# Designs tried in a protein design chat: VH-VL binders against Putative adenylate kinase. Part 5

Target 1, 196 residues: Putative adenylate kinase, of Methanosarcina mazei (q8pz69)
Amino acid sequence: MLIGLTGTPGTGKTSVSKLLEKRRGWKVVYLNDLIKEEHLYSEVDEERDSVIADMELIRERLSGILEEEKGQHAEKAKVNGEEKENITIIESHLAHYITDIVIVLRAYPPELKKRLEKRGYSEEKINENAEAESIDLILAEAFEWCKKVFEVNTTGRTAEETLGDVEKIIDYILAGKENELQEYIPGSLDWIDSVP

## First folded at step 16 (VH-VL; from d81 with heavy chain G56D)

Design d88
Fold by OpenDDE, fold request of step 22:
Structure d88 (fold): chain C 196 residues (1-196), chain A 118 residues (1-118), chain B 112 residues (1-112)
Amino acid sequence: as target 1 above (196 residues)
Amino acid sequence: EVQLVQSGAEVKKPGASVKVSCKASGYTFTDYSIHWVRQAPGQGLEWIGWINAGNDYTRYNQKFKGRATLTADTSTSTAYLELSSLRSEDTAVYYCARHGRYTPLDYWGQGTLVTVSS
Amino acid sequence: DIVMTQSPDSLAVSLGERATINCKSSQSVLYSSHNKNYLAWYQQKPGQPPKLLIYWASTRESGVPDRFSGSGSGTDFTLTISSLQAEDVAVYYCQQYYSLRTFGQGTKVEIK
C-alpha cells in the first residue's frame, strides 16, 4: 500500500517519517531527496535554489521502487510464513500529486512561521508558506484529487505525538477500520485570518 | 476519446430547481474532479464548484453555497449540478469540465442553457 | 477571493501580428515550494465551451499551436500570440486556481 505524507514545509513531515521508519520498519521514500539525487526534474531554478520536478519521471521511478519493495516483501513472507501488508510512505509536500491515500500534516500559521524562522528560511519563503497553510492549499488539492484524505494537526505537538496519530491512521486503514477515523477527517481546522 | 456530454436545455420558473447532468466517458471517472462553470449571456465565466468523483468531496463558490449541490454517480460516470431557488440572474449556459492532478480544466462539456423566466 | 483583471478588454490586431493579453491577480498565485504559478489561459469561440491553452502559467496544452505562449509569475501574467491567425478570433480568459477558482473578465481578440 502506498501512502502519501504531505503538508506545507515546516509541518514536520520529515521528522514523523524518520520515526515511522525506526518504529515500524516501513519503507519511506523521501521524494524531494530522490528528485534531486536522481535528477528527476526538468529545470533548475537558480533564483530559488530549487528544481522543477518532472512528474512523469517521478511516477516511473516510484513504480519501479514499489515493484521492488513488493518483491522483497514477498520473499520475506516466504521465509517467515507471514504475509504482512507492505506499506510504502512517500514523504513530500508533493506526495498528494502521486498517491490516492494521503495524510496531510497541518500547523497553525504563526507557529509555522516560527518553525521556518528557526530553520533559516527567508522572510519571503516564510510568508509564502504561511499563506499557503492559511488557505489550505495542499489540503484542498488533496481533497480534490485523492481518494482518502486524513488531516493531522501538529500545532504545539512533538513529532512523537504526531507520529501516534499517523500510526493510528495507517493501522486503522490496514485493519479496514477507516470509518473509525472521523477525528482525522478534514474540515475541523480553519486557519482563515491567521496570517496578517 | 475523453468526452463530457451534458443534458439538454432547461426552462424554469423563478423559485424552481434545476438539475443538469454531465456524463463522462473515455477515462477513469473517479480519477478526476468535475468542475462546474456558468456563463450568463454575453458575460464572462463564473466558477460554481467542484466535486471529487472518487470520494464525493465538494467545494463551492460561496456565492452558491446553500443553493448549489454537486453529486456524482460512479456507476454511470455522471456528475450532477442542482441549483435551487432559481432567479432570473441564474440564466446562463452551465458547463461541466474535467480537472486532473496536473492539468486544470482540459475537457469541457458542450454546455447546458438554463433559462429562468416568469 | 482572488480577483483577476485582464487588459485590454478588447484587442484588434492585424493578421500575422503579435497579440498580447495581460492578466493581473489581486494577490500572488505563485507557490514556490511547488515551483508553480496557479494560472491558466482559455480560448472561447462563439457557441463553444472554453478551451484550455496554457496552464501553470507557461505550459502549453497538448495540441495548442506554438504561436501561443504564456509568461509571468506572481501577480502579472501575459498570453502572447506571436502571429495572429484568423482562427484565433475569440475571447480569452485567464484563471487562477491557487485559492478556489476565479476567472478574468475576458479579452476579445479581433482581426484589425
Scores: ipSAE 0.888, ipTM 0.944, lowest interface PAE 0.5, mean pLDDT 94
Fold by ESMFold2, fold request of step 22:
Structure d88 (fold): chain C 196 residues (1-196), chain A 118 residues (1-118), chain B 112 residues (1-112)
Amino acid sequence: as target 1 above (196 residues)
Amino acid sequence: EVQLVQSGAEVKKPGASVKVSCKASGYTFTDYSIHWVRQAPGQGLEWIGWINAGNDYTRYNQKFKGRATLTADTSTSTAYLELSSLRSEDTAVYYCARHGRYTPLDYWGQGTLVTVSS
Amino acid sequence: DIVMTQSPDSLAVSLGERATINCKSSQSVLYSSHNKNYLAWYQQKPGQPPKLLIYWASTRESGVPDRFSGSGSGTDFTLTISSLQAEDVAVYYCQQYYSLRTFGQGTKVEIK
C-alpha cells in the first residue's frame, strides 16, 4: 500500500516520516533525496540551488523500488508464515503527484514562515511558501487528482503530536475504517488573510 | 484513444436549466479531473469549475457558484454540468476537458452549444 | 482571481517569420519549491476546441512542433512561433493554473 505524505515545505513531513520509520518500521521513500541522489531531474536551477524533477524518471525508479519492496515483504511472510500488509510512505511536497492516498500536512502561514526562517530559507522562498500554503496550493492539487485525501493541521504541534495523527489515519485505513476519520477530512483551514 | 464526447446542442428559455454530459473513454476516468470551460460567440474562454470523479470533490469559479453543479458517474464514466437560472449571456459553447497531474487540459470534448432565447 | 492579459490582441505575420505573443499575470504563478510556473498555452482553430501547446511555461506537449516554444517566469510569459506555417493561423490563449484557472483574452494570429 502506497501512501503519500505531502505538504508545503516546513509542515514537518520529514520529521514525521523519520519517526514513522523508527516506531513502525514502515518503508519511507524520501523523494527529494532520491531525486538528487539518483539524478532524477532534467535541469539544475543554480540560482535557487534546486533541481527540476523529471516525473518519468521518478515513476520508473519508484516502480523498481516498489517491486523490490514487494519481493522483500513476500519473502518475510513466507519465512514467518504470516500475512502482513506492506506500507510504503512517499515523503515529499511532490508525493501527491504519484500517490492516490495522501496525507496533507498544513501549517498556519506565519508559523510556517518561522519554521522556514529557522531552516535558513531565503526571504523570497519563505514568502512564496507562505503564499502557497495560504491559497491551499498542495491541498488543492491533492483534491484534484488523489482518491483519498486527509488533512492534518500541524500548527502549534510537535512532530511527535503530528505523528499520532498520521499513525491514526494509516491504522484506520488498514482496518477499513477510514470513513470514521471525520476529524481529518479537509475543511475550514483558510489562511489567505495571514499572508502579507 | 482518449475521447470526451458531449451531449448535443440545447435551446433553452431564460430561467430554465440545462444539463450537459461528457462521456469519457480511453483512459481511467478517476485518474483525471474534468474541467468545464465555456466560450460565448466571438469571445474568449471562461473556466467554470472541476470535478474529481475519484473522490467527488468539486471546485467552482465564484461567478458560477449557486448556479453551476458538477457531478460525475463513475459507472458510466460520464461527467455532467448543470447550469440553472439561465440568462441570454449564458449562450455559449460549453466544453469539458480533462486535467492531469502533470499536463493541464490535454483532451477536450467537441463542445455543446447552449442557446438561451425565447 | 489572477487576471491574465495578452498582447497583442491580433498579430499578422508573414509565412516563415517569427510570431511573438506576450502574456502577463496580475500575480506571480511561480512556485519555486516545485520550480514550476503554472502557465499553459493553447491554440484554437475555428470550430474546434482548444489544443494544449505548452505547459509549465516552457514544456511542449507531445506532438506539438518544435517551432512552438514558451518562455518567461513569474508574471511575464511569451509564446514564440519561430517560423510561422499556414496551419498556425489560430487564436492563442495563455492560462494560469496556480490558483483556480483563468485564461487570457486571446491573441489572433493571421498570415500577413
Scores: ipSAE 0.651, ipTM 0.835, lowest interface PAE 1.6, mean pLDDT 88
Fold by ESMFold2, look of step 16:
Structure d88 (fold): chain C 196 residues (1-196), chain A 118 residues (1-118), chain B 112 residues (1-112)
Amino acid sequence: as target 1 above (196 residues)
Amino acid sequence: EVQLVQSGAEVKKPGASVKVSCKASGYTFTDYSIHWVRQAPGQGLEWIGWINAGNDYTRYNQKFKGRATLTADTSTSTAYLELSSLRSEDTAVYYCARHGRYTPLDYWGQGTLVTVSS
Amino acid sequence: DIVMTQSPDSLAVSLGERATINCKSSQSVLYSSHNKNYLAWYQQKPGQPPKLLIYWASTRESGVPDRFSGSGSGTDFTLTISSLQAEDVAVYYCQQYYSLRTFGQGTKVEIK
């Protein structure tokens, strides 16, 4: 089962994902790292010192990772006598392009700006991401193509505090109870007035 | 073969409503959103909104909010645009088109002419 | 609302010559975190629905002839037809899909 953890840069995806790995032992694919390390891109943008992701290469590589996880999980289940569903979390601001079930982390744009300042982003990138967050860019993309979308506000919270929300969402999905997650239904946040 | 086949032309009077259908085939209906775009005679293209049949979410151009309603029926792979309180400026060809994660409006229906006149 | 402005409104080009259409957005449609310009080009031939030519500013859709290319970034974009053919007589539209969807007013291309 693939679950996407997406959101604008600075919303805490990586921190929460690391905590999920430590506490639950779930496999996390850090998609941006995978793209770079395994050359899952069609070209390099020398001007921006970045890469342009190739979705066909990414899909094929993820299929291989899922088959590898399937084999490892089956052997562990046989040895332990436990049967549990295999979960792979895709961590990326691109995760909603690949998964049908996504958790979108959100942050109040002024707070997002401060987080990105601490990460050393340029003023241009900070403003760009704050605008993207205020217009729901990633959330709107998730709405348009994903089958299940959940929204988690990270404003004023630590990664540990956000972890509880993400764990609850995933546990409910595993139990087939995701339709009971009304507090995470998208559309409760409106940031449009937070960008001058 | 991806196809979007729309319902036939409509003639309406001001104040009425119209419902245009768009039947999709040749792909998994719930994997793409369906967008609606109109073109008044001799004019350019105007986006109305989209629907994701996989989750029933919709998004509208604010110009049409309150008058346009987008729905989808997965059992027939058909999307619908209903436009109410019609005015003469609503006279246009109405297109449906699909939109994916990787490509924007890549396949278009043949268009449905809606004429609003007294 | 992101306004898309095309220039020129019409263009007459001799058969086999280069046609250049410009599109300017009222704000950037580049999201550098995705490294993508949310910009597409469509061709609409007389009596037909629009057809996708270019997306992400420069990516050619499958089946579109090599003579069509897109370039530009941020707010300024160009569609180029390197050697105009008779079947290229059409109206060409740019479209942003960064925030909602907005089309340019169109550029009519004709054979001189």
Scores: ipSAE 0.706, ipTM 0.853, lowest interface PAE 1.3, mean pLDDT 88
Fold by OpenDDE, look of step 17:
Structure d88 (fold): chain C 196 residues (1-196), chain A 118 residues (1-118), chain B 112 residues (1-112)
Amino acid sequence: as target 1 above (196 residues)
Amino acid sequence: EVQLVQSGAEVKKPGASVKVSCKASGYTFTDYSIHWVRQAPGQGLEWIGWINAGNDYTRYNQKFKGRATLTADTSTSTAYLELSSLRSEDTAVYYCARHGRYTPLDYWGQGTLVTVSS
Amino acid sequence: DIVMTQSPDSLAVSLGERATINCKSSQSVLYSSHNKNYLAWYQQKPGQPPKLLIYWASTRESGVPDRFSGSGSGTDFTLTISSLQAEDVAVYYCQQYYSLRTFGQGTKVEIK
C-alpha cells in the first residue's frame, strides 16, 4: 500500500517519517531527496535554488521502487509464512500529486513561521509557506484529487505525538476501519483568521 | 477520446431548480475532478465549484454556497449541477470541465443554456 | 478572493503581428515550494466552450501552437501570440487556481 505524507514545509513530515521507519520498519521514500539525487526534474531554478520536478519521471521511478519492495516482501513472506502488508510512505509536500491515500500534516501558521525561522528559511519563503498553510493549499489539492484524505494537526505537538496519530491512521486503514477515523477527516482545522 | 457531454437547454421560472448533467467518457472518471463554470450572455466566466468524482468531496464558490449542489455518479460517469432558488441573474451557459492533478480545465462540455424567465 | 484583472479589454492586431495580453492577480499565485504559478490561460471562440492554452503560467497545453506563450510570476502574467492568425480571433481569459478559482474579465482579440 502506498501512502502519501504531505503538508506545508515545516509541518514535521520528515521527523514523523524517520520515526515511522524506526518504529514500524516501513519503507519511506523521501521524494524531495530522490528528485534531486536522481535528477528527476526538468529544470533548475538557480534564482530560487530549486528544481522543477518532472512528475512523469517521478512516477516511473516510484513504480520501479514499488515493484522492488513488492518483490522483497514476497520473499520475506515466504520465509515467515505470514503475508505482511507492505506499506510504502511517500514523504513530500508533493506526495498528494502521486498517491491516492494521503495524510496531510497541518500547523497553525504563526507556529509554522517560528519553525521555519529556526530552520533558517528566508523571510520570503516563511511568509509564502505560512500563507499557503493559511489558505489550505495542499489540503485543498488533496481533497480535489486524492481518494482518501486524512488531516493531522501538529500544532504544539512533538514529532512523537504526531507519529501516534499517523500510526493510528495507517493501522486503521490496514484493518479496514477507516470509518473510525472521524477525528482525522479534513475540515476540522480552519486557519482563515490566522493569515499572516 | 476524452469527451464531456452535457444535457440540453433548460427554461425555468424564478424560484425553481435546475439540474444539469455532464457525462464523461474516454478516461477514468474517478481520477479527475469536475468543475462547473457559468457564463452569462455577453459576460465573462464565473467559477461555481468542483467535485472530486472519486470521493464526492466538493468545494464551492461562496456566492453559490447553499444554492449549488454538485454530485457525481461513478456508475454512469456523470456529474450533476443542481442550482436552486433560480433568479433571472442565473441565466447563463453552464459548463462542466475536467481538472487533473497536473492540468487545470483541459476538457470542457459543450455548455448548457439555462434561461430563467417569468 | 483573488481578483484577476486583464489588460487591455480589447485588442486589435494586424495579421502576423504580436499580440500581448496582461493579467494581474490581487495577490501572488506563486507557491515556490512547488515551483509553480497557479495561473492558466484560456481561449474562447463564439459559441464554443473555453479551450485551455497555458497552465502553470508558462506550460503549453498539448496541441496548442508554438505561437502561444505564457510568461510571468507572482502577480503579473502575460500571454503572447507571436504572430496573430485569423483563427486566433477570440476572447482570452486568465485564471488563477491558487485559492479556489477566479477568472479575469477577458480580453477580446480582433484582427485590425
Scores: ipSAE 0.886, ipTM 0.944, lowest interface PAE 0.5, mean pLDDT 93

## First folded at step 18 (VH-VL; from d88 with heavy chain I34M Q62E)

Design d98
Fold by OpenDDE, look of step 19:
Structure d98 (fold): chain C 196 residues (1-196), chain A 118 residues (1-118), chain B 112 residues (1-112)
Amino acid sequence: as target 1 above (196 residues)
Amino acid sequence: EVQLVQSGAEVKKPGASVKVSCKASGYTFTDYSMHWVRQAPGQGLEWIGWINAGNDYTRYNEKFKGRATLTADTSTSTAYLELSSLRSEDTAVYYCARHGRYTPLDYWGQGTLVTVSS
Amino acid sequence: DIVMTQSPDSLAVSLGERATINCKSSQSVLYSSHNKNYLAWYQQKPGQPPKLLIYWASTRESGVPDRFSGSGSGTDFTLTISSLQAEDVAVYYCQQYYSLRTFGQGTKVEIK
């Protein structure tokens, strides 16, 4: 099963993903790193020190990764006699472009700004991401294109706390208990009036 | 080939409701959102809303909230726009158009003329 | 709501000459984290639905002639027809899809 962990930069995707790897042993693809490392982009934006991702290349590469993971999992399952569902997590603010199941991490925009400041982001980039978070850009996109969307508020929470929610969501999905995840159904968070 | 085929022209009285259909073919219906856009005679384009046919999530232009209802039937790959409490100002050609993850409105229906007149 | 404003409202250009249409958004439609401008251009001929020409500000839709090009970033965008052809007579609309969806008021392009 492929699950996207998405959200505005600074919402804690990477931290949660690292914990997921450690605690659950799930495969995590850090997509942004993959894009850069394997040059899965069409153009370099020097002004913004960023790359324009090539979605076709990314999809092809991810397909290969998933096939490899399936093979490895099948071998492990044969050895241990237990068929466990294989989970692969795509970690990226772009994950919702790729996966049908997504968990969107959210953060109160003023807190997001503080987080990004600590990371050393430029003021322009900070403001842009705060704005994007305020208008629910990623969440809206996820709603529009993904089949299953879950929302987790990370405001004032530690990575471990957030991890708890993310794990719950995934476990319930695996158990076929998605109907019990109402608290994570999007629509409960609205930052429109909170933009400084 | 991707096709969006809309229902025929409608004539309605003020206060009535109209339901326009958009049948999709040539692609996976649930992989795209369906948007609705209208155009009054001689006027520009106005966005009404979108529906994700895969999960029935919708988003509306605030102007149409409460009056417009978007639905999708995955079994028939058909999207619907229902507009209630019709007014003369609702006279327009209504378009459905698909929106993908990577492209905006790349395919359009032929349009449905809705005329609201007393 | 993001307001899209096109200029001019109408444009008459001689065959083979360059046509330039401008579109301004009331706020930036650039999301740098995605490296994308959420801006599209459409062509609409009389009696027909709109046709997608350009998306992400500068990417041509498949089948669109090379004479059409989109440029700009942030709040200022331009559609250029390098050499106007007779079949290019139409109304052109810009659209933002950064926050909800809004269209410009349209620019009518005619042959001079």
Scores: ipSAE 0.891, ipTM 0.949, lowest interface PAE 0.5, mean pLDDT 93
Fold by ESMFold2, fold request of step 22:
Structure d98 (fold): chain C 196 residues (1-196), chain A 118 residues (1-118), chain B 112 residues (1-112)
Amino acid sequence: as target 1 above (196 residues)
Amino acid sequence: EVQLVQSGAEVKKPGASVKVSCKASGYTFTDYSMHWVRQAPGQGLEWIGWINAGNDYTRYNEKFKGRATLTADTSTSTAYLELSSLRSEDTAVYYCARHGRYTPLDYWGQGTLVTVSS
Amino acid sequence: DIVMTQSPDSLAVSLGERATINCKSSQSVLYSSHNKNYLAWYQQKPGQPPKLLIYWASTRESGVPDRFSGSGSGTDFTLTISSLQAEDVAVYYCQQYYSLRTFGQGTKVEIK
């Protein structure tokens, strides 16, 4: 089962994903790192120090990773005598392009700007990502093509607090109870309520 | 082969409603959003909105909020546009078109002429 | 709320010569995290639905002849037909899909 953890850069995807690995032992694919490390791009944008991802190469590589995970999961289950779901989390602001179940991390744009400043982003990239978050770019894309979309507000929250929300969502999905998750239904956020 | 087949032409009076259907085949209906675009005679293209049949979410052009309703039936792979309180300015060809995650409106229905006249 | 403005409204070009259509958006449609310009071009002939030509500003749709190309970034975009053919007589539309969807007003390309 693939679950996408997506959101605008700076919303805490990486921090939460690392905590998920430590606490739950779920496999996380850090897609942006994978793209760069394994040359899953068609072009290098020297001006932006970035790459143009090749979705075909990415899908092919993920297929291989999923096969490896199926084998490893089946072997672990046979040794332990356990029967449990194989879960792989795709962490990326692109995750909603390749998964049908997604959790979208959100952050109030002024707070997002502060986070990106601390990370050393250029003023141009900071403004661009804050604008994207303001217009719900990632969330709107997830709504348009994913089957199940959940929204988590990270404004004023630590990575550990966000981890709790994400764990609850995934546990409910595994139990077939995701319909009971009223507080994570997309469209419930109002930025005026999120400001201190 | 991907096909989008729309319902036939409609003639309506001002104040009435119209419901246009778009039956999809040749792909997984719930993997693409369905968009609706209209074109008044001799004029350009105007986007109305989309529906994701996989999750039932919709988005609308603000000009059509309150008048347009997009629905989908996954059991028949059919999308619908309902437009209420029709006016003469709503006379147009209405198209359905699918939209993918990385390709925009790549397949279009044949169009449905809706004429609003007394 | 992004307005798309095309120029010219009408263009007459001799067969075999280059046609150039410009499109400006009221706001940038480039998102660097996806490294994509959210811009498409469509061709429409009378009595037919529009046909997708180019998306992501410069990616040609499958089956579209090599004489069609797109360029530009941010707010300024160009569709080029390198050698106009008789079958290229049509109305051409740009469209942004960064925030909702909006089309340009169209550019009619004619044979001179």
Scores: ipSAE 0.721, ipTM 0.867, lowest interface PAE 1.1, mean pLDDT 88
Fold by ESMFold2, fold request of step 22:
Structure d98 (fold): chain C 196 residues (1-196), chain A 118 residues (1-118), chain B 112 residues (1-112)
Amino acid sequence: as target 1 above (196 residues)
Amino acid sequence: EVQLVQSGAEVKKPGASVKVSCKASGYTFTDYSMHWVRQAPGQGLEWIGWINAGNDYTRYNEKFKGRATLTADTSTSTAYLELSSLRSEDTAVYYCARHGRYTPLDYWGQGTLVTVSS
Amino acid sequence: DIVMTQSPDSLAVSLGERATINCKSSQSVLYSSHNKNYLAWYQQKPGQPPKLLIYWASTRESGVPDRFSGSGSGTDFTLTISSLQAEDVAVYYCQQYYSLRTFGQGTKVEIK
């Protein structure tokens, strides 16, 4: 099962993903790291100190990772005699381009700005990401192409508090109870009034 | 291989409704959003909205909200545009077009002419 | 609403000459975190539906001839046809897909 953890930069995706690995032992693919490490890009943008991801290369590489995980999962199930759902989490602001089940982390744009300032982002990048969050850019993209979309507000909360929500969503999905997750149904948040 | 086949031309009176269909084939219907775009005679392109057949979420151009309804039937891989309270300025060719995560509107239907006479 | 404005409305170009179409958005359509400009170009020949030419501002769609190129970033974009051919007579539209979808008004390209 492939689950995306996405959201605007600064919403806590990486922190939550690391906690999920430690607490639950689920496989996490940190997509930005994978792209850089395996050169899954067509260009390097020197001006922005970034890369232009190649989605076809990414898709091919992920298919290989999933095939390897499938083989390892089957071997573990045979040895342990246990029936376990194989879960891989894709962590990235691009995860919703990859997965059909996605959890979108959200943050109140003024708080997002503060988080990005602490990271040393330029004023231009801070404003750009705050705007993207206020217009629901990533959430709207998830709505348009994903099969199941869940929304988690991280405003005023620690990574540990956010972890609880994410774990609940995943546990309900595994139990076939995701239709009971009304609290996380998208459309409950509206940030547009936060922009001066 | 990818095909979008639309229903035939319609002639309507002001105040009526029209429902245009778009039958998709050659790809997984629920992996792409379906967009609707219209073009009045001799005019440019105007975006109406999209639907994700995989989750039934929709998004509309505000100009059409309240009059346009987008639906999809996954069992027949068919998307629908219903436009109500028709006016003469709604006379246009209506296109369906699919939108992917990596490429925007890459395949278009043949278009459906809707004529609203007053 | 993001308004897309093309210039010129109409362009007459001799066979083999360079054609240049400009498109300006009322707001930036660049999102640096995706490293993408949310801008596409379409070609519409008489009696046909539009055809995708360029997306992400500069990426050619499969099967589109090399004489078509897109450039620009943020609010200002250009479609260039390096050597106009007879089959390039069409109306060309830019479109943003950053926030909802908006088309430019179109640019008609004709042979002189």
Scores: ipSAE 0.698, ipTM 0.861, lowest interface PAE 1.3, mean pLDDT 87
Fold by ESMFold2, last read:
Structure d98 (fold): chain C 196 residues (1-196), chain A 118 residues (1-118), chain B 112 residues (1-112)
Amino acid sequence: as target 1 above (196 residues)
Amino acid sequence: EVQLVQSGAEVKKPGASVKVSCKASGYTFTDYSMHWVRQAPGQGLEWIGWINAGNDYTRYNEKFKGRATLTADTSTSTAYLELSSLRSEDTAVYYCARHGRYTPLDYWGQGTLVTVSS
Amino acid sequence: DIVMTQSPDSLAVSLGERATINCKSSQSVLYSSHNKNYLAWYQQKPGQPPKLLIYWASTRESGVPDRFSGSGSGTDFTLTISSLQAEDVAVYYCQQYYSLRTFGQGTKVEIK
């Protein structure tokens, strides 16, 4: 099962993913790192010293990773006598471009700005991401193309507290209880008054 | 290979409603959002909204909120636009067009002329 | 709502010459975290639906001749037809897809 963990930079995706990996043993693909390390891009933006991801290269590489994971999972199930579903998490603010089941982390834009300031982002990038969060950019993209979308508000919460929400969503999906996830149904958060 | 085939022209009176269909083929219907765009005679393009047939979520241009309803039927790969409380200003060609994660409106239907006259 | 303004409203260009169309958005459509400008260009010939030419500001859609190019970033964008052909007579629209969708008013290109 492939699940995307997405959200605006600063919403806690990486921290939660590391905790998921540690506590549940689920495979996490840190997509942005993978793209850079394995050169899964077609263009380099010389003006900004950045890369433009190549979605076909990414899909091909992920297909290989998932095939390897299926084989390793089947072997572990035989040895351990378990029949658990194989879970792979794609962590990225681009994850919703590649996955159909997605969890979108959200943060109140003023709090998001503070988090990004601590990470050393430029004023321009901080304002851009706060605006993107206030207009639901990533959430709207997930709604437009993903099959199952869940929303988790991280405002005022630790990574461990957010982890609990993410674990519940995944566990309920695995149990066939998605219809019980009413508190994570998207569309109830409105940040518009928080943007100058 | 990709095709979007829309229903035929409609003539309506003010106050009525119209429902335009857009049948998709040649791709996985639920992998793309379906957008609706209209063009009044001699005028530019005006975005109405989109629907994701995979999850039934919709988003609308505020101008049309309350009058436009977007739906989809995955069993027939068909999207629908219903526009209610029609006015003469709603006379336009209505297009469906699919939108991908990487490519915006890359395939368009042939258009459906809706004429509102008394 | 992001307002898209094109200039000029119309232009006449001799065959084989360069045609340049400008598009300005009322706010930035660049999201640097995706490294993307959410800007597309469409061509529409009379009696036909629009046809996608350029997306992400500068990426040419498959099958579009290389005489069409897009450039710009943030709020200011340009569509260039390097050597105008007779078949390029059309109305051209820019469109943002950063927040909802809006089209520019269109630019009519004619042979001089």
Scores: ipSAE 0.709, ipTM 0.862, lowest interface PAE 1.2, mean pLDDT 88

